VH-VL binders against q67xv2r213to389. Designs and how they scored, part 21

Target 1, 177 residues: q67xv2r213to389
Amino acid sequence: NMEQLAKTLTSLYNIYDANRKPDYIYENEAEFRSLYVLLHLNPSSGVMGEPLSLWFRKLTFALVKSKEICFVRNLLRLYRMGNYKNFLSRTASEATYLQYCISEHHIREMRLVAVQYINNVCYKLQPYPLLRLSQNLKMKELDVESLCHECGLETCTDPDGFTVLPVKQSTFRSPED
Key: E = the ipSAE of ESMFold2; O = the ipSAE of OpenDDE; V2 = 0.75 times the mean of E and O plus 0.25 times the DockQ between their complexes.

## First folded at step 24 (VH-VL; framework fv_felzartamab)

Design z1 (at its last look DockQ between E and O 0.36; V2 from the best seeds 0.00; counts 0 for: pae E 3.5 > 2)
Fold by ESMFold2, look of step 24:
Structure z1 (fold): chain C 177 residues (1-177), chain A 119 residues (1-119), chain B 107 residues (1-107)
Amino acid sequence: as target 1 above (177 residues)
Amino acid sequence: QVQLVESGGGLVQPGGSLRLSCAASGFTFSRYAMNWVRQAPGKGLEWVSSISWSGGETYYADSVKGRFTISRDNSKNTLYLQMNSLRAEDTAVYYCARVYWDSYGFDYWGQGTLVTVSS
Amino acid sequence: DIELTQPPSVSVAPGQTARISCSGDNIGKSYVHWYQQKPGQAPVLVIYEDSDRPSGIPERFSGSNSGNTATLTISGTQAEDEADYYCQAWDSSDALVFGGGTKLTVL
């Protein structure tokens, strides 16, 4: 489970630290250390470990500057801000396979945030195109429609046959609460 | 390709009426909410009125409520603004604007038609 | 019922970065769109949904929106960027609001 993965990663980090070579990053070390950040994006998730603020201070300068650590620090900022568009876009374009797999729950969280936001703030007089949602959520259009339905929202077809989401529907519900 | 052409502007006296039209071409008009936006000479943009893609919902700026009526005929690809009880402060260039299918911004605007309300 | 405030003018040298602000209470919780208007012309959409660029708009145009301020940024500003710029958002009642406009001068 995620708790066991976090413990395993911590053991790996202790091995890296016990064998610390000056000015060196072990093969895949930056990626494996980045996974800790992704496991702890939501501090309320119950995944045990030290707080990220303390954890980041323990990294070597070389690791702090690594592509993998810079990436997840950016994702952490985007997650905390609720910036679903950039969170999903950067994850889709920059995440390694392992980073993506460990992020799947947070990806779903950001997609739900996006659907709720679109329904609450977008222009009622014109339904929102599912093509636009598909692009922003990095999901196939059929999966976007299913997600909308899971959230209690109805979709419809415009005069050109495109699927669209009428916004400001009072039936919104988060499937995760 | 996409074109919006306003017409019906002109000089009217205070208290008079005028009907603006906006002919749309190059796109499926009935997919789009439409708006009227005006700009007094030397001034900024002011939203006037919105109408839903079907025509079933309309909204108005407080400055024009009760005097202006937005409508559309989706079979003729035409947007209308009926302006009654015109006042000097209604003097402006009136633009019709399309709400972009993919973005919610106003992606296409007409050239504008000038309405002048003066004695 | 959001009021959008823009500076009346901004001046930049060619090649420098121009930043045009649009201030409103909690504007970061709404989508903001930006329009360019050159003299005698209709407005043109240059940024939508805070930061996205329509097809055909140069990459030097970018946008951000956070807290109480949305910002249009033009990097490497060119003479043809000289125009009036308007921000636009929706208020809580689905009415539209435009900012007062900013005249960008490229000297």
Scores: ipSAE 0.248, ipTM 0.673, lowest interface PAE 3.5, mean pLDDT 87
Fold by OpenDDE, look of step 24:
Structure z1 (fold): chain C 177 residues (1-177), chain A 119 residues (1-119), chain B 107 residues (1-107)
Amino acid sequence: as target 1 above (177 residues)
Amino acid sequence: QVQLVESGGGLVQPGGSLRLSCAASGFTFSRYAMNWVRQAPGKGLEWVSSISWSGGETYYADSVKGRFTISRDNSKNTLYLQMNSLRAEDTAVYYCARVYWDSYGFDYWGQGTLVTVSS
Amino acid sequence: DIELTQPPSVSVAPGQTARISCSGDNIGKSYVHWYQQKPGQAPVLVIYEDSDRPSGIPERFSGSNSGNTATLTISGTQAEDEADYYCQAWDSSDALVFGGGTKLTVL
């Protein structure tokens, strides 16, 4: 689970710190540190003793410029901005397997934000195809249907046999509440 | 082929009323939300009103709320805009536009009908 | 209601890249659509949901939306691309909003 992973990553973090060499980057260190950032993406995690901004400043120039750290810094920015579209797109296209796994909870959060915004703001005039929604959420259509139901939204079948999300529904609720 | 044809535009005095129609063909009208968008001479596009596919939901720009009413008759493939208490600033070409099925952009537009409000 | 701000005009030489911005608070959270309008004609949808192209729209048209700015990009701009361009988005107040429009001139 995430708690166990957090403990493991913290332990690993300490190992890297204990063995730090000036102007040296260990193999996979950038990836590891990116995972650490993703673990603390949500400020409510309460695991970090310092702000991420300060944490980044302590990194070597080489690490800061690594593609892994650049990637997670971008994700952090998107997450803080509530940019669910780019967050979902970037994680789907650029995240490593481990990065994605650690990000799953955050990805779910962004998907919930997306569903809420789509239901309440964007698509309120005619049924919205779940296939299109799946493309936006970077999910399988069947999983999108399940997510919609978890959010208290109903789905139906259009005359062509495709599953659609009916117009703006007042029954939306975040399952995380 | 999808076609949208507006009618009902003309000259009307301030305070007057006018009813616009948009005849739709070439697609299953009842499956698509419809919109009215207007453009004053030499000006940009301004959203006026939208109606859901079933007619159950309607939305209006603040500038026309309480004065304009959007409606549709799916059996006649026709969209309507009842305009009451017309003002000079309502002078514009009025377009009907269909909502794209795969997204909520407007993929088909009519040629527009001119409404002129003047004393 | 959100306000969408576009530059009044943009000029580009043939073959060069034109970029038209559409700015609004948190516009990146919304899906933005773009329309092309030539004189005496109805608008034509050229980009929907930030970056997708309708069938029949040339590949030189592309779009992006992030933060407070959506951008319509026309690579290899052609003379026939000279037109007015409008961005569009729904806001949380149940209002559909158009930008003020941008006149693209191909020099």
Scores: ipSAE 0.595, ipTM 0.853, lowest interface PAE 0.9, mean pLDDT 92
ESMFold2 (binder alone), look of step 24: mean pLDDT 92; pTM 0.941

Design z2 (at its last look DockQ between E and O 0.02; V2 from the best seeds 0.00; counts 0 for: pae E 10.1 > 2, placed apart)
Fold by OpenDDE, look of step 24:
Structure z2 (fold): chain C 177 residues (1-177), chain A 119 residues (1-119), chain B 107 residues (1-107)
Amino acid sequence: as target 1 above (177 residues)
Amino acid sequence: QVQLVESGGGLVQPGGSLRLSCAASGFTFSRYAMNWVRQAPGKGLEWVSSISWSGGETYYADSVKGRFTISRDNSKNTLYLQMNSLRAEDTAVYYCAREYWDSYGFDYWGQGTLVTVSS
Amino acid sequence: DIELTQPPSVSVAPGQTARISCSGDNIGKSYVYWYQQKPGQAPVLVIYEDSDRPSGIPERFSGSNSGNTATLTISGTQAEDEADYYCQAWDSSDAVVFGGGTKLTVL
């Protein structure tokens, strides 16, 4: 489970920290550190003793410029800024399997934000195809429909046979509330 | 249509304070990260501060850290910049800028408000 | 942290290709953004994420980023393209970094 993984990664972090060498990167260290960052995307996690921004400043240049660290830095920025579209796009296209698994709850958060945004801002005058939403959420259309229903939104089939959000709805609720 | 309108600029003495406002319209303000960027007369662009869509995260340039405070009121669609302990080098046109929804580039800018710090 | 260096000025004849460089250590590892600023106006985003164009930006604007240099290319440069151009990226502390700007003159 995620709790056990977090504990394991914390232990590994301490090991790497204790054995830190200037201008030296251990095998898989960049990947490990990227996973650690992903565990702490939410500042309220309370696990880290310092802000991530300060944490990044303490990394060696080689680590900071590694593909893995660059990737999670970008994700962190997208997450904090609320750019759900790009966050979901990048996690879907660039995340490793393990990175994706660790990010899954954040991905869900961003998907909920997306659904809320669509409901609040879009399709005031016309139906909104779930296919479009599926492209943004990086989900199968059926899964998007389920998510919309979980959020208290109704769906229907348009005359062309496509599933749509018929109109802006006031029944939206976050499933995690 | 997306619109950003800065206000609150003016002449202030060194050590003084000033609060800038940026009124946003034409989009869902509460969903976008916002930024302040300034430009001294005849000079280039300098980032000042950023705030997340929720207001939960703020970032500052080293040159203004500890002196400036960025905030937002999503209910009023307004971005703020509280500037304290102003210095002559803070003299600039201050722009508010929205981050692009598909990227964190700045896709919309206000016309700016001039802040002049002089004795 | 990253520092972005631009040439102060670039000149090009109408119809020719203008290239504006933005140099920084390993800048290719970061996304670069480009802004156009005409006199008395606010900046306008013309390139995001190295090479993508916002809606409304002419196709003659393109961008690339690799190694230590990002480049804004304007093919078939027109008189209206005369402006200041700024590159922008992010440092390790999530701070925004701008280049010094390049004045493009269309002769």
Scores: ipSAE 0.021, ipTM 0.603, lowest interface PAE 5.0, mean pLDDT 89
Fold by ESMFold2, look of step 24:
Structure z2 (fold): chain C 177 residues (1-177), chain A 119 residues (1-119), chain B 107 residues (1-107)
Amino acid sequence: as target 1 above (177 residues)
Amino acid sequence: QVQLVESGGGLVQPGGSLRLSCAASGFTFSRYAMNWVRQAPGKGLEWVSSISWSGGETYYADSVKGRFTISRDNSKNTLYLQMNSLRAEDTAVYYCAREYWDSYGFDYWGQGTLVTVSS
Amino acid sequence: DIELTQPPSVSVAPGQTARISCSGDNIGKSYVYWYQQKPGQAPVLVIYEDSDRPSGIPERFSGSNSGNTATLTISGTQAEDEADYYCQAWDSSDAVVFGGGTKLTVL
């Protein structure tokens, strides 16, 4: 449960802060603090806590410079821009196991953003190849096809047997709505 | 090895006609949308026309609409541009360009054929 | 429909970063493509779908697109990068639009 996780992390952070040594980072502290950012990527998600701008200002200088905090700050920027390609690529290559597990919902959100974007903005002269989506979304092609169908979109097969997504379909809807 | 070879350019009087051809090889021609793009001497690129992979849909720049006709013969791997009622401003190098079916843009271009429309 | 505006020229010292802009109303809602053209040659695709490179294009080429501006960035610019550069997008009617071109000069 994400709310229980957030409460547990807050308790852990209070323990770290009560035992603060200047310019010292406890084992795994940067990673555990980075999870707070990932839990609050979407301010509309309903996970309670202080705003990220205030939260970042309370970090020690050593934590601010840590690779774990720098990584999630960059992910926050990518998430807010809607840059699904770089969000998914960086998460796949740089996230720790815990960071990845916390991010699963946001990974799905970025994949849905991609499907909606492709359907709305790509040209109608050629259906969009599912292989291209598979590469950009870091998903197996069958899973991409299932995602498209879940979004109310039809797929079809081109003359060479490749699965493609006809674009500009009016039937799109987000499965999360 | 993808190749696109344009032909049919030359000197023509205003009001005349030319038919350009683009011979395609090294790829499955019928899987790609095709485009004509022109470039007047010393000027930038200007899109002329597009045709869908089946040939069922065609699109034209306003400057050529009603005068030019794009077509393709997938059995001969050939793209065509019929140019009628030519004007001096149609003078350009005409490129045949492949539009990759997975949205890679115009990934292969021919070397172009020069059309000169002169009194 | 969209009209793409590029600066007519950009100059950069060797080894420095060149940035070529492509401005258009709501261009960030369309994919942008970039082409390099050297004198007497056909254009070559260097960036597709805003930011991706075709095989064979050096990693020093990168792209971005948001709001009303797309940007081609060449880091560590080399003499061989001297060329004309064109941005391209599709408009809402699937017409193809090119920018006017930017001549990159490496001093």
Scores: ipSAE 0.005, ipTM 0.591, lowest interface PAE 10.1, mean pLDDT 86
ESMFold2 (binder alone), look of step 24: mean pLDDT 92; pTM 0.945

Design z3 (at its last look DockQ between E and O 0.53; V2 from the best seeds 0.00; counts 0 for: pae E 5.5 > 2)
Fold by ESMFold2, look of step 24:
Structure z3 (fold): chain C 177 residues (1-177), chain A 119 residues (1-119), chain B 107 residues (1-107)
Amino acid sequence: as target 1 above (177 residues)
Amino acid sequence: QVQLVESGGGLVQPGGSLRLSCAASGFTFSRYAMNWVRQAPGKGLEWVSSISWSGGETYYADSVKGRFTISRDNSKNTLYLQMNSLRAEDTAVYYCARTYWDSYAFDYWGQGTLVTVSS
Amino acid sequence: DIELTQPPSVSVAPGQTARISCSGDNIGKSYVYWYQQKPGQAPVLVIYEDSDRPSGIPERFSGSNSGNTATLTISGTQAEDEADYYCQAWDSSDAVVFGGGTKLTVL
């Protein structure tokens, strides 16, 4: 499905390039070109195409400065850094419908990165509140709890009735290996 | 209102002992991990010790390990620091600090109590 | 384990932007917290988890953390912002580490 989309997008880009007008961006062109970046965020994804470093160098100056291309370039940087908080926040606030739909797998990857990170680096002597995870992961609290359980982590209720994640659990397992 | 009030500071000679207390009010004390942080005159902040919400786990800076003992009494809402074999380097204002559950920050600090170790 | 290094002082004019750095090996892989301390007072939390503000802290305070450096940024600096600023992190042994502190002077 994603491979077919990548081939279709490449054909569309060839049509844009064959009809290139100087300093012109066709309607929706920046958005459709941004989708290529999102399909190739993970170089090991199996989606065929040229490397992003080469691909970016072929963009016109007008496209490089477009909001759509600037957005996905920022997302690529955040993805490579593992900066889940800003990746999820930017995607939630700035992604178009199409950009979001293509990003769903990477959104889940970043949420898993977050759970692993919190379990490994946060303060052992006080459990981490699920309300805080819900805010940072852009997920309902119930869904955050399910995600923690999928990762092999247990949650509990503190004396005040809040759901919390005890950190430093040795049982962590990525559900996607 | 959340309040943390340290007491028990004073002047003591090297090799002496002192017990600090931190009285907590305005929150459910037994829910929170607690910390001691000190600041020598004109110097920066230095973490001293931490204790889990239940009192079951304790941690110490290397500079005080074996000499200081952190403890808590959740029935009295009180945090303690027993300081033995005091040295001139232990001279500082000692702050009691709470670790807040939704941010892992030291969100409330006491006013501090001064410990002076001098001959 | 980790040592957090801050410049001893930073000076800015009122209304300008102050940036206070906190350097440590791979500090960007840990959460960083920032405290403001005015003379004779206890520290006050101004930034938690790298970039978030507690309730009551002005919007001019912001934070970032990437690579080996975390930064506290105060835009539109006011005279009341003159204070010592400390960064803090939790190290791998669950010990607490503070930076050496930075005196911010607003001229």
Scores: ipSAE 0.184, ipTM 0.680, lowest interface PAE 5.5, mean pLDDT 87
Fold by OpenDDE, look of step 24:
Structure z3 (fold): chain C 177 residues (1-177), chain A 119 residues (1-119), chain B 107 residues (1-107)
Amino acid sequence: as target 1 above (177 residues)
Amino acid sequence: QVQLVESGGGLVQPGGSLRLSCAASGFTFSRYAMNWVRQAPGKGLEWVSSISWSGGETYYADSVKGRFTISRDNSKNTLYLQMNSLRAEDTAVYYCARTYWDSYAFDYWGQGTLVTVSS
Amino acid sequence: DIELTQPPSVSVAPGQTARISCSGDNIGKSYVYWYQQKPGQAPVLVIYEDSDRPSGIPERFSGSNSGNTATLTISGTQAEDEADYYCQAWDSSDAVVFGGGTKLTVL
């Protein structure tokens, strides 16, 4: 679970910190540190003893410029900005398996924001195909249907046999994680 | 092939009324939300109104709310815009535009019809 | 209500890359659409949902949207790309909003 992962990552952090060498990057250190950032992506996590911005300042230049750290810094910006579209797109296309796994909770949050946006802004003039929504959420159509139902939205089948969200619904609710 | 043809434009005095029509063909009209967008001479695009596929929902720009009424007859594949209490600032080319099925973009536009409000 | 701001004009030499910006508060949270309009013609959709391209639109057209700015990019700009370009989005008040438009001139 996430709690166990957090503990493990914290332990690893201490190990890497204790064995830090000037101008040296251990194998997979960038990946590890990226996971640490993702673990603390939500400021309400309460696990960090210092702001993430200060944490970044303590990294070596080589680490800061690594593709892994650059990636998660970008995700952090997107997350803070509430840019669910790019957040979902980038995590789907660029995240490693472990990065994706540790980000699943945040990905779900962004997907819920996306569903809310579709329902409130776009989902009002005509039925919205779940296939299109699946492309935006970067998930399978069947899973999108389930997510919509969790959010209190109903789905139906259009004349062509495709599953769609009917017109704008007022029953939207954000499910608890 | 998708085709949208506007008609009903013309010269009208301030305070007058005009009814625009948009004839649609080449697609299942009843499945698509439709829109009116206008463009004053030498100016940019301005959204006027939208109507849901069934006609059950309508939306209006603040500038025309209470004066314009969007409607549709799906049996005739026709979109309408009833314009009342016309003002000089309503002078524009009025475009009929279809809402893209899966993205809500305006993917097809008519050629437009000119409405001139002048004394 | 969201307000979309575009530069009035952009100039580019043939073969160069043109970039047209569309600025609005938190526009990155909304889907942005782009339309091309040539003189005396109706608008044509060139980009939808920030970065998707309709069938028939050249690959040199691309779009992005992040933060407070959406951008239409035309790589390898051609003379035929000279036109007015409008960004568009939906706001939370159920209104469609267009930018003021940008005249792209190919020198």
Scores: ipSAE 0.288, ipTM 0.748, lowest interface PAE 1.9, mean pLDDT 91
ESMFold2 (binder alone), look of step 24: mean pLDDT 92; pTM 0.946

Design z5 (at its last look DockQ between E and O 0.02; V2 from the best seeds 0.00; counts 0 for: pae O 6.7 > 2, placed apart)
Fold by ESMFold2, look of step 24:
Structure z5 (fold): chain C 177 residues (1-177), chain A 118 residues (1-118), chain B 107 residues (1-107)
Amino acid sequence: as target 1 above (177 residues)
Amino acid sequence: QVQLVESGGGLVQPGGSLRLSCAASGFTFSRYAMNWVRQAPGKGLEWVSSISWSGGETYYADSVKGRFTISRDNSKNTLYLQMNSLRAEDTAVYYCARVYWDSYFDYWGQGTLVTVSS
Amino acid sequence: DIELTQPPSVSVAPGQTARISCSGDNIGKSYVYWYQQKPGQAPVLVIYEDSDRPSGIPERFSGSNSGNTATLTISGTQAEDEADYYCQAWDSSDAVVFGGGTKLTVL
């Protein structure tokens, strides 16, 4: 569970700090430290711990410059902005296996944000193509269609047989409660 | 190659009428929403009217509502703008524009000039 | 009733960065599109859905949209970038709204 993982990671970090070698990063240390950020992306998640602003200040310069820490700092900014396109794109291309596994809930959250946003803001007279959603959400079209239906939205086919999402549907509902 | 060719512009007296046409080719016309956008000489772009791909929904700028009527004939691949009760302020180049299926104007015609002058 | 406000003109030295703003109440809750228009030509799309670039548009063109302001950014501005630039959005009644346009002058 997430609480047990957070405690285990904190214990690991204390061991790293107690055994600090100057200008040295232990094998996988940057990755394991990056997981703390991913566990705390959503402050409402109930995972306890030090606020991220203070937590980042305690990292060594070598860790701050590591690709793993730079990645999750950027991901945190994208999450806070609601920038689903770049959040999903960077996660798909840059996340390690562990980083991805920890992020699965946030990935689904960003996909739901995208569906809601498209339904609210896009052009009613031209249904939105599922192919474009598939590309942006990093999902197969069938999975995108299922996600739309889970959100209470109907899909249809255009005259060429392409699946599209008619937008501005009043039936949108979040599948999470 | 996508082509949009406007026609029907010209000189007309205030209070007169004019019908613009936009002939579409190189794509499945009935798949796309269409728009008219105008530009007065030396001025910016002004949206005029929109029509859904089926023709079932239409929208108009307040400045033309009640005077202009957008329509389409999907069997002829043609978009129309019927312009009645023309005023000097309607003088502009009129563009037809296609809405690409991910929500932007991806192709514009070269425009047809409408001049409303006494 | 949404209104999009652009500065009437922006001047930039060649090679420098040009920034063209498009302001509207809560515009960050909507997608913004940018068009380039050169004299005697029809407009050409340069940015769609706030920040995406169509095929064939140079990488020096980029966009952002947050809060009440969308911004078109042209890095390494070239003389051929002199043009009028328009932002566009869809308002709550599904009408199309254009900004008033910005004339970009290089030098």
Scores: ipSAE 0.226, ipTM 0.682, lowest interface PAE 4.9, mean pLDDT 87
Fold by OpenDDE, look of step 24:
Structure z5 (fold): chain C 177 residues (1-177), chain A 118 residues (1-118), chain B 107 residues (1-107)
Amino acid sequence: as target 1 above (177 residues)
Amino acid sequence: QVQLVESGGGLVQPGGSLRLSCAASGFTFSRYAMNWVRQAPGKGLEWVSSISWSGGETYYADSVKGRFTISRDNSKNTLYLQMNSLRAEDTAVYYCARVYWDSYFDYWGQGTLVTVSS
Amino acid sequence: DIELTQPPSVSVAPGQTARISCSGDNIGKSYVYWYQQKPGQAPVLVIYEDSDRPSGIPERFSGSNSGNTATLTISGTQAEDEADYYCQAWDSSDAVVFGGGTKLTVL
């Protein structure tokens, strides 16, 4: 589970830290550190002993410039800014399998934010196609429908046979994670 | 309708302090990152500070780092900027700006003028 | 740190196409945003993510970004388009960076 993974990664972190060599990057260290960052993407997690901003400052230049670290730094920024669209797009297109798995909770958070946003802002005047939402959420349409229902939203089929959110709905609720 | 209203600007002496506020309404404030952007008279836009939607992370321009503190009270839908050790070059209209989901500044307040002068 | 450079001013006749450049090292690798500011008003977003246009912004506004230059294009420029325009991006330190601004004059 995620708790066990967090503990394992923390232990691994300590090992890498204890065995750090100047201007040396261990194999898979960048990937490992990227996973560590993803585990602590939410500042309220309370797991890290220091803010991520300070954590990044302690990394070597080689690590900071690594693809893995650049990727998670970008995700972190997107997450902090509430950019669900790019967050979901980037995780879907660029994350490794393990990175994606670790990010699933955050991905769900961003999807919920997206659904809320769409309901509150985007479909006031006309029905909103779930196909469009699926593109933004990087989900299958059926899964999007399920998510919408989980959020207390109703869906229907338009005259053209497409599944839509009919109009802005006041029944939206954020499901408990 | 989304509204951002800045307040707290005024005249202050060099070395003085001032606290700006930005009252937000018409949206779920706690879901959005917020920013302060300033504009000196007759000059361009300059980013000052950002705060994450959760409030857990803050960012500052080098020009204000160590002197300015951005904060927010989500229960009051208010963004703050505590400005200490003010300098003449801090003289500007200070805008409160919301970060849209697509990471752009979609809504801006009307701004509040801060004048630092002896 | 990334620096965004804009021409201080651009002039165009009504109905003509205005182009405002925003230059920066590897700017094409980052999303660029454009803001319009009229005198005494707050900035208004006119282009986001290089080329996307917010709702309510006329279709005559378009954007592109490649290499070291982002460009805001206003086709069929109208008198009401006279304003200052600012490009914006994010630097590697996650800081917001604005260009110096371009004053567009419609002659």
Scores: ipSAE 0.019, ipTM 0.589, lowest interface PAE 6.7, mean pLDDT 90
ESMFold2 (binder alone), look of step 24: mean pLDDT 92; pTM 0.920

